Miniprotein binders against Neuralized-like protein 4 (NEURL4). Designs and how they scored, part 19

Target 1, 164 residues: Neuralized-like protein 4 (NEURL4), of Homo sapiens (Human) (q96jn8r1131to1294)
Amino acid sequence: TLEFLENHGKNILLSNGNRTATRVASYNQGIVVINQPLVPQLLVQVRIDFLNRQWTSSLVLGVITCAPERLNFPASACALKRAAWLLRGRGVFHNGLKICEKFGPNLDTCPEGTILGLRLDSSGGLHLHVNGVDQGVAVPDVPQPCHALVDLYGQCEQVTIVNP
Below, E stands for the ipSAE of ESMFold2; O stands for the ipSAE of OpenDDE; V2 stands for 0.75 times the mean of E and O plus 0.25 times the DockQ between their complexes.

## First folded at step 18 (miniprotein)

Design AE4 (from AD3 with M58F; at its last look DockQ between E and O 0.89; V2 from the best seeds 0.81)
Fold by ESMFold2, look of step 18:
Structure AE4 (fold): chain B 164 residues (1-164), chain A 80 residues (1-80)
Amino acid sequence: as target 1 above (164 residues)
Amino acid sequence: SKYRVTIEVEGDPEALKYVARLIRWIAEKMRLKLEIEVKDGKLRITLEGLSEELAKEFAEYLELLAEEWGLKVEVKIEVK
Protein backbone atom coordinates (compact mmCIF):
# COMPACT_ATOMS: atom_id res chain seq x y z
CA THR B 1 0.00 0.00 0.00
CA LEU B 2 1.34 3.39 -1.02
CA GLU B 3 1.62 6.00 1.71
CA PHE B 4 3.62 9.11 2.39
CA LEU B 5 6.57 8.34 4.63
CA GLU B 6 6.45 9.57 8.25
CA ASN B 7 9.76 11.36 7.66
CA HIS B 8 8.69 14.52 5.84
CA GLY B 9 9.01 18.31 5.74
CA LYS B 10 8.28 20.19 8.95
CA ASN B 11 5.20 21.98 7.60
CA ILE B 12 3.44 18.80 6.45
CA LEU B 13 0.41 17.25 8.13
CA LEU B 14 -0.39 13.70 6.98
CA SER B 15 -3.97 12.46 6.94
CA ASN B 16 -6.27 9.96 5.21
CA GLY B 17 -4.15 6.99 6.30
CA ASN B 18 -0.99 8.89 5.32
CA ARG B 19 -2.24 9.11 1.73
CA THR B 20 -2.92 12.87 1.89
CA ALA B 21 -0.26 15.50 2.61
CA THR B 22 -1.13 19.09 3.49
CA ARG B 23 1.32 21.98 3.90
CA VAL B 24 -0.06 23.87 6.85
CA ALA B 25 2.33 26.85 7.05
CA SER B 26 4.53 29.12 4.96
CA TYR B 27 5.53 28.28 1.37
CA ASN B 28 8.12 25.57 1.91
CA GLN B 29 9.17 22.76 4.29
CA GLY B 30 6.76 20.60 2.32
CA ILE B 31 8.79 17.62 1.09
CA VAL B 32 7.06 14.22 1.20
CA VAL B 33 8.29 10.83 -0.02
CA ILE B 34 6.36 7.75 -1.09
CA ASN B 35 7.10 4.78 1.17
CA GLN B 36 7.76 2.20 -1.57
CA PRO B 37 10.63 2.41 -4.07
CA LEU B 38 9.74 2.74 -7.73
CA VAL B 39 9.91 -0.43 -9.83
CA PRO B 40 8.96 -0.79 -13.51
CA GLN B 41 5.47 -2.14 -12.74
CA LEU B 42 4.64 0.55 -10.16
CA LEU B 43 2.93 3.80 -11.15
CA VAL B 44 2.88 6.28 -8.27
CA GLN B 45 0.19 8.92 -8.75
CA VAL B 46 -0.79 11.99 -6.75
CA ARG B 47 -3.72 14.33 -7.30
CA ILE B 48 -3.34 18.07 -6.71
CA ASP B 49 -6.13 18.81 -4.21
CA PHE B 50 -5.60 22.44 -3.24
CA LEU B 51 -3.62 25.33 -4.70
CA ASN B 52 -3.08 28.79 -3.22
CA ARG B 53 -2.54 31.23 -6.09
CA GLN B 54 -0.90 33.73 -3.71
CA TRP B 55 2.41 32.05 -4.63
CA THR B 56 3.98 32.04 -8.10
CA SER B 57 5.70 28.64 -8.15
CA SER B 58 4.08 25.28 -7.50
CA LEU B 59 4.96 21.68 -6.61
CA VAL B 60 8.17 19.88 -7.49
CA LEU B 61 8.05 16.22 -8.45
CA GLY B 62 10.84 13.68 -8.72
CA VAL B 63 12.83 10.91 -7.10
CA ILE B 64 15.51 10.50 -4.48
CA THR B 65 18.07 7.72 -4.87
CA CYS B 66 19.16 7.45 -1.24
CA ALA B 67 17.33 5.92 1.73
CA PRO B 68 14.58 8.34 2.72
CA GLU B 69 13.62 7.11 6.21
CA ARG B 70 16.20 9.14 8.11
CA LEU B 71 17.11 11.75 5.53
CA ASN B 72 17.27 15.32 6.80
CA PHE B 73 15.21 17.27 4.26
CA PRO B 74 16.08 20.83 3.26
CA ALA B 75 13.44 23.56 3.21
CA SER B 76 12.94 23.08 -0.54
CA ALA B 77 13.67 20.18 -2.87
CA CYS B 78 15.65 22.45 -5.19
CA ALA B 79 18.31 22.64 -2.47
CA LEU B 80 19.01 18.90 -2.74
CA LYS B 81 22.56 18.54 -4.07
CA ARG B 82 22.81 14.76 -3.84
CA ALA B 83 20.74 11.75 -4.93
CA ALA B 84 17.89 13.77 -6.44
CA TRP B 85 16.26 13.96 -9.86
CA LEU B 86 13.60 16.67 -9.99
CA LEU B 87 10.98 18.05 -12.34
CA ARG B 88 10.31 21.73 -11.64
CA GLY B 89 8.26 24.03 -13.85
CA ARG B 90 9.30 22.66 -17.23
CA GLY B 91 12.86 21.89 -16.16
CA VAL B 92 14.70 18.68 -15.36
CA PHE B 93 17.29 18.89 -12.59
CA HIS B 94 19.86 16.49 -11.19
CA ASN B 95 21.48 17.32 -7.85
CA GLY B 96 20.65 20.99 -8.41
CA LEU B 97 22.02 21.19 -11.95
CA LYS B 98 19.40 22.22 -14.51
CA ILE B 99 19.85 19.84 -17.45
CA CYS B 100 16.76 20.31 -19.56
CA GLU B 101 14.70 23.47 -20.01
CA LYS B 102 11.55 22.01 -21.50
CA PHE B 103 10.16 18.60 -20.68
CA GLY B 104 6.45 17.90 -20.49
CA PRO B 105 3.97 20.37 -19.05
CA ASN B 106 4.70 23.37 -16.85
CA LEU B 107 4.06 22.06 -13.33
CA ASP B 108 3.53 25.66 -12.15
CA THR B 109 0.33 25.85 -14.20
CA CYS B 110 -1.25 22.47 -13.40
CA PRO B 111 -4.73 23.10 -11.95
CA GLU B 112 -6.43 21.46 -8.99
CA GLY B 113 -7.51 17.94 -9.93
CA THR B 114 -4.45 17.23 -12.06
CA ILE B 115 -3.12 13.69 -11.50
CA LEU B 116 0.67 13.44 -11.77
CA GLY B 117 2.39 10.09 -12.03
CA LEU B 118 5.91 8.71 -11.88
CA ARG B 119 7.21 5.32 -12.94
CA LEU B 120 10.42 3.68 -14.10
CA ASP B 121 10.57 1.83 -17.40
CA SER B 122 12.55 -1.40 -17.82
CA SER B 123 15.70 0.57 -18.72
CA GLY B 124 15.56 2.77 -15.61
CA GLY B 125 14.03 5.70 -17.48
CA LEU B 126 11.84 7.98 -15.39
CA HIS B 127 8.46 8.70 -16.95
CA LEU B 128 6.05 11.48 -16.05
CA HIS B 129 2.31 10.88 -16.51
CA VAL B 130 -0.19 13.75 -16.58
CA ASN B 131 -3.85 12.81 -16.24
CA GLY B 132 -3.04 9.33 -17.51
CA VAL B 133 -0.95 10.47 -20.47
CA ASP B 134 2.69 9.36 -20.58
CA GLN B 135 4.91 12.40 -21.25
CA GLY B 136 7.89 10.25 -22.17
CA VAL B 137 11.29 9.74 -20.60
CA ALA B 138 12.40 12.67 -18.48
CA VAL B 139 15.58 10.96 -17.25
CA PRO B 140 17.14 7.93 -18.96
CA ASP B 141 19.09 6.15 -16.23
CA VAL B 142 17.83 6.56 -12.66
CA PRO B 143 19.75 4.47 -10.13
CA GLN B 144 17.70 2.05 -8.05
CA PRO B 145 16.41 1.91 -5.42
CA CYS B 146 14.70 5.29 -5.67
CA HIS B 147 11.57 6.80 -4.13
CA ALA B 148 9.06 9.24 -5.56
CA LEU B 149 9.24 12.67 -3.94
CA VAL B 150 6.75 15.54 -3.93
CA ASP B 151 7.60 18.99 -2.62
CA LEU B 152 4.38 20.82 -1.76
CA TYR B 153 6.01 24.10 -2.67
CA GLY B 154 4.43 27.52 -3.09
CA GLN B 155 0.98 27.19 -4.62
CA CYS B 156 0.60 23.51 -3.82
CA GLU B 157 -0.93 23.01 -0.38
CA GLN B 158 -2.39 19.50 -0.64
CA VAL B 159 -1.90 16.31 -2.64
CA THR B 160 -3.41 12.84 -2.28
CA ILE B 161 -2.02 9.48 -3.45
CA VAL B 162 -4.46 7.88 -5.90
CA ASN B 163 -4.76 4.41 -7.44
CA PRO B 164 -3.11 2.56 -4.53
CA SER A 1 31.34 31.54 -22.48
CA LYS A 2 34.50 29.71 -23.46
CA TYR A 3 35.26 27.80 -20.27
CA ARG A 4 36.40 24.17 -20.16
CA VAL A 5 35.80 21.66 -17.35
CA THR A 6 37.94 18.52 -17.27
CA ILE A 7 37.23 15.60 -14.98
CA GLU A 8 39.53 12.64 -14.46
CA VAL A 9 37.96 9.71 -12.63
CA GLU A 10 38.93 6.21 -11.59
CA GLY A 11 37.15 3.51 -9.65
CA ASP A 12 34.53 0.82 -10.16
CA PRO A 13 34.06 0.12 -13.89
CA GLU A 14 30.26 0.05 -13.70
CA ALA A 15 30.19 3.38 -11.86
CA LEU A 16 32.53 4.89 -14.47
CA LYS A 17 30.28 3.58 -17.25
CA TYR A 18 27.19 5.14 -15.67
CA VAL A 19 28.89 8.50 -15.04
CA ALA A 20 30.15 8.59 -18.64
CA ARG A 21 26.66 7.88 -20.03
CA LEU A 22 25.15 10.50 -17.73
CA ILE A 23 27.64 13.21 -18.66
CA ARG A 24 27.19 12.41 -22.37
CA TRP A 25 23.44 12.83 -21.99
CA ILE A 26 23.88 16.08 -20.05
CA ALA A 27 26.27 17.49 -22.64
CA GLU A 28 23.76 16.71 -25.39
CA LYS A 29 20.88 18.37 -23.53
CA MET A 30 22.89 21.44 -22.58
CA ARG A 31 24.59 21.69 -26.01
CA LEU A 32 28.09 21.38 -24.57
CA LYS A 33 31.03 20.06 -26.56
CA LEU A 34 32.16 16.74 -25.08
CA GLU A 35 35.39 14.77 -25.40
CA ILE A 36 36.09 11.45 -23.69
CA GLU A 37 39.44 9.69 -23.60
CA VAL A 38 41.29 7.02 -21.63
CA LYS A 39 44.66 8.12 -20.29
CA ASP A 40 46.93 6.31 -17.83
CA GLY A 41 44.08 3.95 -16.86
CA LYS A 42 41.79 6.87 -15.99
CA LEU A 43 38.69 8.16 -17.72
CA ARG A 44 39.13 11.78 -18.79
CA ILE A 45 36.03 13.75 -19.74
CA THR A 46 36.22 17.30 -21.11
CA LEU A 47 33.25 19.67 -21.44
CA GLU A 48 33.58 22.95 -23.34
CA GLY A 49 31.41 25.93 -24.17
CA LEU A 50 30.48 26.89 -20.61
CA SER A 51 30.04 30.32 -19.07
CA GLU A 52 32.17 31.04 -16.00
CA GLU A 53 29.15 30.63 -13.70
CA LEU A 54 28.10 27.33 -15.27
CA ALA A 55 31.66 25.99 -15.23
CA LYS A 56 31.86 26.54 -11.46
CA GLU A 57 28.43 25.00 -10.93
CA PHE A 58 29.26 22.03 -13.17
CA ALA A 59 32.60 21.45 -11.43
CA GLU A 60 30.86 21.30 -8.04
CA TYR A 61 28.21 19.01 -9.52
CA LEU A 62 30.86 16.67 -10.94
CA GLU A 63 32.81 16.46 -7.69
CA LEU A 64 29.67 15.57 -5.73
CA LEU A 65 28.56 13.09 -8.39
CA ALA A 66 31.91 11.29 -8.26
CA GLU A 67 31.72 11.16 -4.46
CA GLU A 68 28.16 9.78 -4.65
CA TRP A 69 29.46 6.95 -6.84
CA GLY A 70 32.62 6.31 -4.82
CA LEU A 71 34.97 7.47 -7.57
CA LYS A 72 38.35 9.12 -7.09
CA VAL A 73 38.11 12.41 -8.93
CA GLU A 74 40.03 15.48 -10.01
CA VAL A 75 38.18 18.42 -11.60
CA LYS A 76 39.87 21.30 -13.42
CA ILE A 77 38.41 24.53 -14.80
CA GLU A 78 40.25 26.30 -17.64
CA VAL A 79 39.57 29.43 -19.70
CA LYS A 80 39.30 28.66 -23.43
Scores: ipSAE 0.743, ipTM 0.883, lowest interface PAE 0.8, mean pLDDT 90
Fold by OpenDDE base, look of step 18:
Structure AE4 (fold): chain B 164 residues (1-164), chain A 80 residues (1-80)
Amino acid sequence: as target 1 above (164 residues)
Amino acid sequence: SKYRVTIEVEGDPEALKYVARLIRWIAEKMRLKLEIEVKDGKLRITLEGLSEELAKEFAEYLELLAEEWGLKVEVKIEVK
């Protein structure tokens, strides 16, 4: 069963069998990691449950290639300088470096109810899915094992893991 | 832009290959001039056409990346 790990950002409260993450304070400290590593053809999806429009920016979605149980989470995913591939806005980031500026839809403007997914293909390519639609390969060769990461940042205050 | 970033890395051949592929991909995506060569058992990667800020970012990025992959690394930033 896919769940968020107990090791999470300081402002996160887990519920619903650890399938729902809620950021209960401020705009940051909202990183969560999904327990099972991404393996080829496994689609992991989260739904944006609630947005708080007093903030700017929104969730960051990506993968980490380090042991999630030992990770000391920074206040935001963008501060990760190691073992992190992130999708923020329309950008693709690796270890904090912006690699691509125009990939997929703008995550900062996804409305509540949007379902975002990550999937590795057989070549290690990381795909973004939006509402079930494959947006293409964001990263061509992701080291494995890797774990899906969600940063409930800015507007995004709650997400829930959903089945494909 | 007139900055150049050069890294020299050595270590596990498979790690070197991965890093080389990765940096090649990054350079392509960012439209940076890239040169990769193997010399004296070291992998030398040169990126050109960077702003000062980007050069500094890349230098840090590359150092951390090499360390992440267990590689010995030297990084230089030069102004053309």
Scores: ipSAE 0.830, ipTM 0.929, lowest interface PAE 0.5, mean pLDDT 95
ESMFold2 (binder alone), look of step 18: mean pLDDT 79; pTM 0.722

Design AE5 (from AD3 with Y18F; at its last look DockQ between E and O 0.90; V2 from the best seeds 0.77)
Fold by ESMFold2, look of step 18:
Structure AE5 (fold): chain B 164 residues (1-164), chain A 80 residues (1-80)
Amino acid sequence: as target 1 above (164 residues)
Amino acid sequence: SKYRVTIEVEGDPEALKFVARLIRWIAEKMRLKLEIEVKDGKLRITLEGLSEELAKEMAEYLELLAEEWGLKVEVKIEVK
């Protein structure tokens, strides 16, 4: 079963059998990682449970391609300069560089109840799903193994892992 | 805003192939002019059409990317 890893951002409280992550302070220090690596055809889905619209930016989704169990997470995922492929707003980022201006929906405007999914295809392409609908390949040829990452940043204060 | 970033890398052939594929994909997505050549046993990759800000970001990114993949690297930024 999919769970958030015990190694996470300082402001995260895990609950619901480690399937729910809540950011309980500030606007950052909210990185969580799914405990199992992505394999082809595994769809990792999280539901946005709670948003605080006072912030301008919202959650970041993506993958990390290094071992997450003892990694020292920065305050925000977008500060990762190694082994990170991230979706923020409408942009795609690799190791801090925006490599694509527009892909999929704007994550900063996704409402509560939105279900966001990540999976690898057989060629290592990273797919984003939104409410069950495949948005296509965000990033081709992602190195394996990799783990799904969510940064409960800004607006996003709670997410829950859900089954497809 | 017209800058050029050149990276010269050498090392493991499979790492070079991956880095080259990634940079081709990035150049396509960002609509940058790309030139790749082999010279003196090194892979030379040139990106053109960058703003000053992007050129600085790209140079830092490429240097760190090469290091992540264990490649020896030199990166240069030029004004056109």
Scores: ipSAE 0.638, ipTM 0.847, lowest interface PAE 1.1, mean pLDDT 91
Fold by OpenDDE base, look of step 18:
Structure AE5 (fold): chain B 164 residues (1-164), chain A 80 residues (1-80)
Amino acid sequence: as target 1 above (164 residues)
Amino acid sequence: SKYRVTIEVEGDPEALKFVARLIRWIAEKMRLKLEIEVKDGKLRITLEGLSEELAKEMAEYLELLAEEWGLKVEVKIEVK
């Protein structure tokens, strides 16, 4: 069963069998990691449940290649300088470095109800899915094992893991 | 932009290969001039066409990347 790990950002409250993450304070400290590592052909999806328009920016989605149980989360995923592949806005980031300017839809403007997914293909390529549609390979070769990471940042205050 | 970043890395061959592939991909995506050379048992990678700010960011990135992969690394920033 896919769940968020108990090791999470300070402002996160887990519910619904740890399948729902809610940021209950401020605009940051909202990183969560999904328990099962991404393996080829496993599609992991989260739904944006609530957005708070008080803030700017929105969730960051990606993977980490370090042990999630022992990770000391920074205030935002953008501060991760190691073992982090992130999608923010339309950009692709690795360890804080912006690699691609434009990839897929703008995550900062995804409305409530949007379902975002991550999937590794057989070659280690990381795919972004949006509402069930494969947007293509964001990263061509992701080290394994890796775990899906969601940073409930800015506007994004709640997400829920959903089945494909 | 006229900055150049050069890294020299050594260590596990598979790790070196991965890092080389990754940096090649990065260079392509960022439209940076790339040169990769194997010399004296070391992998030398040179990136050109960077701004000062990007050169500094890239240098830090590459250092941390090498360390992440257990590689010995030296990084140099130069102005062309």
Scores: ipSAE 0.804, ipTM 0.920, lowest interface PAE 0.5, mean pLDDT 95
ESMFold2 (binder alone), look of step 18: mean pLDDT 79; pTM 0.732

Design AE6 (from AD3 with E60A E67A; at its last look DockQ between E and O 0.96; V2 from the best seeds 0.82)
Fold by ESMFold2, look of step 18:
Structure AE6 (fold): chain B 164 residues (1-164), chain A 80 residues (1-80)
Amino acid sequence: as target 1 above (164 residues)
Amino acid sequence: SKYRVTIEVEGDPEALKYVARLIRWIAEKMRLKLEIEVKDGKLRITLEGLSEELAKEMAAYLELLAAEWGLKVEVKIEVK
């Protein structure tokens, strides 16, 4: 079963059989990683459970292409300078470089209840799903193995892994 | 002013192939002019049409990318 990995950001509390992650302090230190690598045919989905509208920016979603069990996570995912493909706002980032200004919906405006999904296609392309709708290929050729990553940043205070 | 970033990379052939594919995709998405050549077993990649800010950012990114893939790299930034 899909769970958040025990190695996570300092401000995260795991619950619900490690399927729910809550940021319990501040606005950062909220990185969580899914315990199984992405493979073709695996759709990883999280639901946005709780937002704090005090903040302007919201969650970051993406993949990490190095082994996550041994990592020391930075305060925010956007500080990752290697092995990271991220979706933030409307943009696509690799190792801190913004490559696309507008790929999919603006993650900063997704309301509570939004279900966000990540999967690889047969060519290693990373797809974003929003409420069950495939948004297309964000990244054309992700090295494998990779793991789905969520940064409960700013507005986003809780997410839950949900089954498709 | 417009800037040019040139890198020369060498190392594992499979890593070079991936890095080349990645840089082609990045150049297409960012609408940068790209040339890729193979000379003396080294891969030479030239990106043109960059702002000063993007050239600095791209050079730093490319150095770290090469290191991530275990490649030897030399990076130059030039005003065009």
Scores: ipSAE 0.752, ipTM 0.893, lowest interface PAE 0.8, mean pLDDT 91
Fold by OpenDDE base, look of step 18:
Structure AE6 (fold): chain B 164 residues (1-164), chain A 80 residues (1-80)
Amino acid sequence: as target 1 above (164 residues)
Amino acid sequence: SKYRVTIEVEGDPEALKYVARLIRWIAEKMRLKLEIEVKDGKLRITLEGLSEELAKEMAAYLELLAAEWGLKVEVKIEVK
């Protein structure tokens, strides 16, 4: 069963069998990691449950290639300088470096109810899915094992893991 | 942009290969001029066409990347 790990950002409250993450304070400290590592062809999806419009920006989605149980989470995923591949806005980031300017839809403008997914293909390519539609390869060769990461940042205050 | 970043890395061959592939991909995505060569048993990678700011960011990134993969690394920034 896919769940968020108990090791999470300080402002996160888990519920619904650890399948729902809610940021209950401020705009940051909202990183969560899904327990099972991504394996080829496994689609992991989260639904944006609630957006708070008082903030700017929104969730960051990506993967980490380090052990999530021991990770000391920074206030935001953007501060990760190691073993982190992130999708923010329309950008693709690796260890904090912006590599791609325009990829997929703008995550900052995804409305509530949007289902975002990550999937590794057989070659290690990381795919973004939006509402079930494959947006293509964001990263061509992701080291394994890796775990899906969601940063409930800015507007995004709640997400839930959903089955495909 | 006229800055150049050069890294020299050494270590596990498979790690070197991965890092080289990755940097090649990055260069492509960022539209940077790339040169990769093996010299004196080290993998030398040169990126050109960077701004000063990007050069500094790239240098830091590459140092951390090498460390992440257990590679010995030397990075330098030059003005072309």
Scores: ipSAE 0.808, ipTM 0.921, lowest interface PAE 0.5, mean pLDDT 95
ESMFold2 (binder alone), look of step 18: mean pLDDT 80; pTM 0.742

## First folded at step 20 (miniprotein)

Design AF1 (from AD3 with K33E; at its last look DockQ between E and O 0.97; V2 from the best seeds 0.84)
Fold by OpenDDE base, look of step 20:
Structure AF1 (fold): chain B 164 residues (1-164), chain A 80 residues (1-80)
Amino acid sequence: as target 1 above (164 residues)
Amino acid sequence: SKYRVTIEVEGDPEALKYVARLIRWIAEKMRLELEIEVKDGKLRITLEGLSEELAKEMAEYLELLAEEWGLKVEVKIEVK
């Protein structure tokens, strides 16, 4: 069963069998990682449950290629300088470096109820899914194993892992 | 933009190949000029067309990337 790891950001409270993550304080310290690594053709999805419009930025979605159990999370995923591929806004980031400025929909403007998915293809390409629609390959060759990461940042205060 | 970043790496051949492919992809996405050379077991990659800020950022990125893949690395920044 897919669930968030107990090793998470300081402001995260897990519930619903660790399938729901809620940021209960501030606007940051909200990183969570899904327990099972991504494998080819497995679609991992999270639903945006609640947004706080007080902030302008929203969740960051991506993968890490290091051991998540031992990771010391920074206040924001954007601060990860190693083993991190992230989608923020419409940008694609690797280890903090912005690689692409325009990919897929703007994550900062996704409304509540939006279902975001990550999937590896047979070539190691990382795909973003939005409400079940494949947005294409964000990263062409992601090292494996890798784990899906969600940063409940800014507006995003709650997400839940959902089945495809 | 006037800055050039050069990285020289050596180590595991498979790691080198991956890093090379990755940097090529990055260069394409960021619309940077790219040159790749292999000499004496070392991989030299040159990126051009960077601002000062991006050059510094790229240099750090490349160093950390190489380390992540267990490669010996040297990076330099030059003004074109």
Scores: ipSAE 0.845, ipTM 0.934, lowest interface PAE 0.5, mean pLDDT 95
Fold by ESMFold2, look of step 20:
Structure AF1 (fold): chain B 164 residues (1-164), chain A 80 residues (1-80)
Amino acid sequence: as target 1 above (164 residues)
Amino acid sequence: SKYRVTIEVEGDPEALKYVARLIRWIAEKMRLELEIEVKDGKLRITLEGLSEELAKEMAEYLELLAEEWGLKVEVKIEVK
């Protein structure tokens, strides 16, 4: 039931019933968004299917709090200056500002097969899961509705939505 | 060589409360000195201990954040 929205970055090809996103060119323009907003009972998970280790940076994971269906995506999620909470490397970013240096594992080093998850707790806290293990609260107070976002940046060339 | 960013915001009370909570959390995470006060119906927030680069980023961030929440905002950067 979870799918990537047809509105996505220019270099994305959707397949597998819109559950798989592949970046088919360059190193950027790889933003995808999940078709349902996060709610406390929903764990959105993606598996890293394919990495090209020639790049230094890898995927960005997070949420946007604006409607995604007609949004014009920038080349990189980190260029979002509005309505965006992002995890990149080990950092937490809000609207382009790095607010936390270390949270969870370094996303730039996650291998193929890693399953990354996002969910909200009852207080609006955004949790990261790594291979089923809750890493805690990355962001304490995300406005709802919010929508899970993956940027297939750099190393990350393919991800697939998986069920919990 | 340390910078101070001061923001004055006004508008919807619920938006002001959220923005204040968010900035308090950010200041805590970034180990910045924070003062929040209400003056003449405006929320005045002062962050200190910033590098020049961070002060510029913070000022831009705060202006855009206020716009996102429909708040009227003025931002000032000072060297201390």
Scores: ipSAE 0.743, ipTM 0.889, lowest interface PAE 0.8, mean pLDDT 91
ESMFold2 (binder alone), look of step 20: mean pLDDT 80; pTM 0.738

Design AF2 (from AD3 with K72E; at its last read DockQ between E and O 0.91; V2 from the best seeds 0.83)
Fold by ESMFold2, look of step 20:
Structure AF2 (fold): chain B 164 residues (1-164), chain A 80 residues (1-80)
Amino acid sequence: as target 1 above (164 residues)
Amino acid sequence: SKYRVTIEVEGDPEALKYVARLIRWIAEKMRLKLEIEVKDGKLRITLEGLSEELAKEMAEYLELLAEEWGLEVEVKIEVK
């Protein structure tokens, strides 16, 4: 079973058997990581449970390609300068560099109830799923092992791991 | 003015292959002119057509990327 890793952002409280992450303070310090690496047959899905719509920016979704268990997370995922592929808004970022301006839907506008998914294809391509629909390859060749990452940033105050 | 960023890297062949493939993909996505050559046993990759801000950001990104993969690295920015 998939769970959020005990090493997480300082403002996160884990509940529901570590399958629910809640940001309980501020607007940042909300990074969580899935405890199992992605493999081609594994679809990791989270549901957006609660949004505070007073903010413009929302969650960041992606993968970390280094061992996450003892990593010191920054205040936000966008400050990661190594071993990180991230989706924010419609942008694709690697280690802080914005590579692609327009991929998939705008994550900043996803409503409560949206189910977001990540998986690797057989070539190491990273796919985004939105409400069960494959959005295509965001990143063509992600190093393995990698772990799915969610940053409960801004609007996003709670997510839950759900089965595909 | 347009800027040029050059990276010279050497090290593990598998790491070099990945980094080269990644930079080629980045150049395609960002519509940057790319030149790749082998010089003195090192892989030399040149990106052209960058703004000043992007050149600074790219140079920092490339240096950190090479370090992440354990490659020996030299990065230079020039006005074209």
Scores: ipSAE 0.789, ipTM 0.906, lowest interface PAE 0.6, mean pLDDT 91
Fold by OpenDDE base, look of step 20:
Structure AF2 (fold): chain B 164 residues (1-164), chain A 80 residues (1-80)
Amino acid sequence: as target 1 above (164 residues)
Amino acid sequence: SKYRVTIEVEGDPEALKYVARLIRWIAEKMRLKLEIEVKDGKLRITLEGLSEELAKEMAEYLELLAEEWGLEVEVKIEVK
């Protein structure tokens, strides 16, 4: 069963069998990682449950290629300088470096109820899914194993892992 | 944008190949000029067309990337 790991950001409270993550304080310290690594053709999805419009930015979605159990999370995923591929806004980031400025829909403007998915293809390409629609390959060759990461940042205060 | 970043790496051949492919992809996405050379067992990759700020950022990125993949690395920034 897919669930968030107990090793998470300081402001995260897990519930619903660790399938729901809620940021209960501030606007940051909200990183969570899904327990099972991504494998080819497995679609991992999270639903945006609640947004706080007080902030302008929203969740960051991506993968890490290091051991999540031992990771010391920074206040924001954007601060990860190693083993991190992230989608923020419409940008694609690797280890903090912005690689692409325009990919897929703007994550900062996704409304509540939006279902975001990550999937590896047979070539190691990382795909973003939005409400079940494949947005294409964000990263062409992701090292494996890798784990899906969600940063409940800014507006995003709650997400839940959902089945495809 | 007149800065150049050069990385020289050596180590595991498979790691080198991956890093090279990755940097090529990055260069394409960021619309940077790319040159790749193999000299004396070392892989030399040069990126051109960077601002000063981006050059510094790229240099740090490349160093950390190489280290992440267990490669020996040297990075330099030059003004073209």
Scores: ipSAE 0.861, ipTM 0.941, lowest interface PAE 0.5, mean pLDDT 95
ESMFold2 (binder alone), look of step 20: mean pLDDT 80; pTM 0.739
ESMFold2, fold request of step 21: ipSAE 0.773, 0.755, 0.759; ipTM 0.903, 0.897, 0.900
ESMFold2 (binder alone), fold request of step 21: mean pLDDT 80, 80, 79; pTM 0.740, 0.742, 0.728
OpenDDE base, fold request of step 21: ipSAE 0.852, 0.842, 0.848; ipTM 0.940, 0.937, 0.939
ESMFold2, last read: ipSAE 0.724, 0.756, 0.678; ipTM 0.889, 0.898, 0.875
ESMFold2 (binder alone), last read: mean pLDDT 79, 80, 80; pTM 0.734, 0.733, 0.742
OpenDDE base, last read: ipSAE 0.849, 0.843, 0.844; ipTM 0.939, 0.937, 0.938

Design AF3 (from AD3 with R31K; at its last look DockQ between E and O 0.97; V2 from the best seeds 0.85)
Fold by ESMFold2, look of step 20:
Structure AF3 (fold): chain B 164 residues (1-164), chain A 80 residues (1-80)
Amino acid sequence: as target 1 above (164 residues)
Amino acid sequence: SKYRVTIEVEGDPEALKYVARLIRWIAEKMKLKLEIEVKDGKLRITLEGLSEELAKEMAEYLELLAEEWGLKVEVKIEVK
């Protein structure tokens, strides 16, 4: 079963059999990683459970291409300068560089209840799903193995892994 | 003024192929002029049309990318 790894941001509390992550302090230190690497048929989905409108930006979603079990996470996923492909707002980032300005919906405006999904296609392309709808290929050639990552940043205070 | 970033990399052929593919895709998405040439076992990649801010960011990114893939690297920034 899919679970969040025990190695996570310091402001995260895991619950619900490690399928729910809650940021219990501040606006950052909220990185969580899914315990299994992505494989072509695996759709990893999280539901946005709680948002705090005090903040202007929201969660970051993506993959990390290095082993996550003992990694020292930065305060924010956007500070990752290696082995990270991220979706933030409408942008696509690799290792901190913004490559694409406009892909998919603006993650900063996704409401509570939104279900966000990540999967790899057979060519190593990373797909974003929003409420069951494939948004297409965000990243064409992700190195494997990779793990799905969620940064409960700003507005986003809780997410839960859900079945497809 | 527009800036140029030049990177010379050498190392594992498969890593060089991946890095070249990635940089081609990046240049296309960011609408940068790209030149790639092979010189005596080294891959030389030149990106043009960058702002000063992007050139500094790109140079840092490319150096770290080469490190991630175990490649020996030299990066230069020039105004043109």
Scores: ipSAE 0.765, ipTM 0.898, lowest interface PAE 0.7, mean pLDDT 91
Fold by OpenDDE base, look of step 20:
Structure AF3 (fold): chain B 164 residues (1-164), chain A 80 residues (1-80)
Amino acid sequence: as target 1 above (164 residues)
Amino acid sequence: SKYRVTIEVEGDPEALKYVARLIRWIAEKMKLKLEIEVKDGKLRITLEGLSEELAKEMAEYLELLAEEWGLKVEVKIEVK
């Protein structure tokens, strides 16, 4: 069963068998990691449950290639300088470096109910799925094992892991 | 944009290959001029067409990346 790990951001409250993450304070400190590593052909999905329009930015989605249980999370995923591949807005980031300006839809404008998915293909390419639609390869060669990461940042206050 | 970043790395061949592929991909995506040289087990990669700020950012990124992959690394920034 896919669940969020107990090692999470300080402002996160887990519920629903650790399948729902809620940021209960401020706009940051909301990083969560899914327990099972991504393997080829496995689609991991989260649904945006609630947005708070008080803020401008929204969730960050990506993967980490380090041991999630031992990770000390910064206030924002954007501060990760190691082992982090992130999708923010329309950008693709690796270890904080913006590599791609325009990829897929703008995550900052995804409405509540949007289902975001990550999947590795057989060549190690990381795919983004939006409402079941494959947006293409965001990263062509992701080291394995890797774990899906969600940063409940800014507007995004709650997400839930959903099955395909 | 007239800055150049050069990274020299050495270590595990598989790690070197990965880093090289990655940097090539990055260069393509960021539309940077790329040069790769292999000499005596060392990999030298040069990126050109960077602003000053991006050069600094790239230098830090490359250094940390190399370290992440257990590579011995030297990075320098130059003005063309």
Scores: ipSAE 0.854, ipTM 0.938, lowest interface PAE 0.5, mean pLDDT 95
ESMFold2 (binder alone), look of step 20: mean pLDDT 79; pTM 0.737

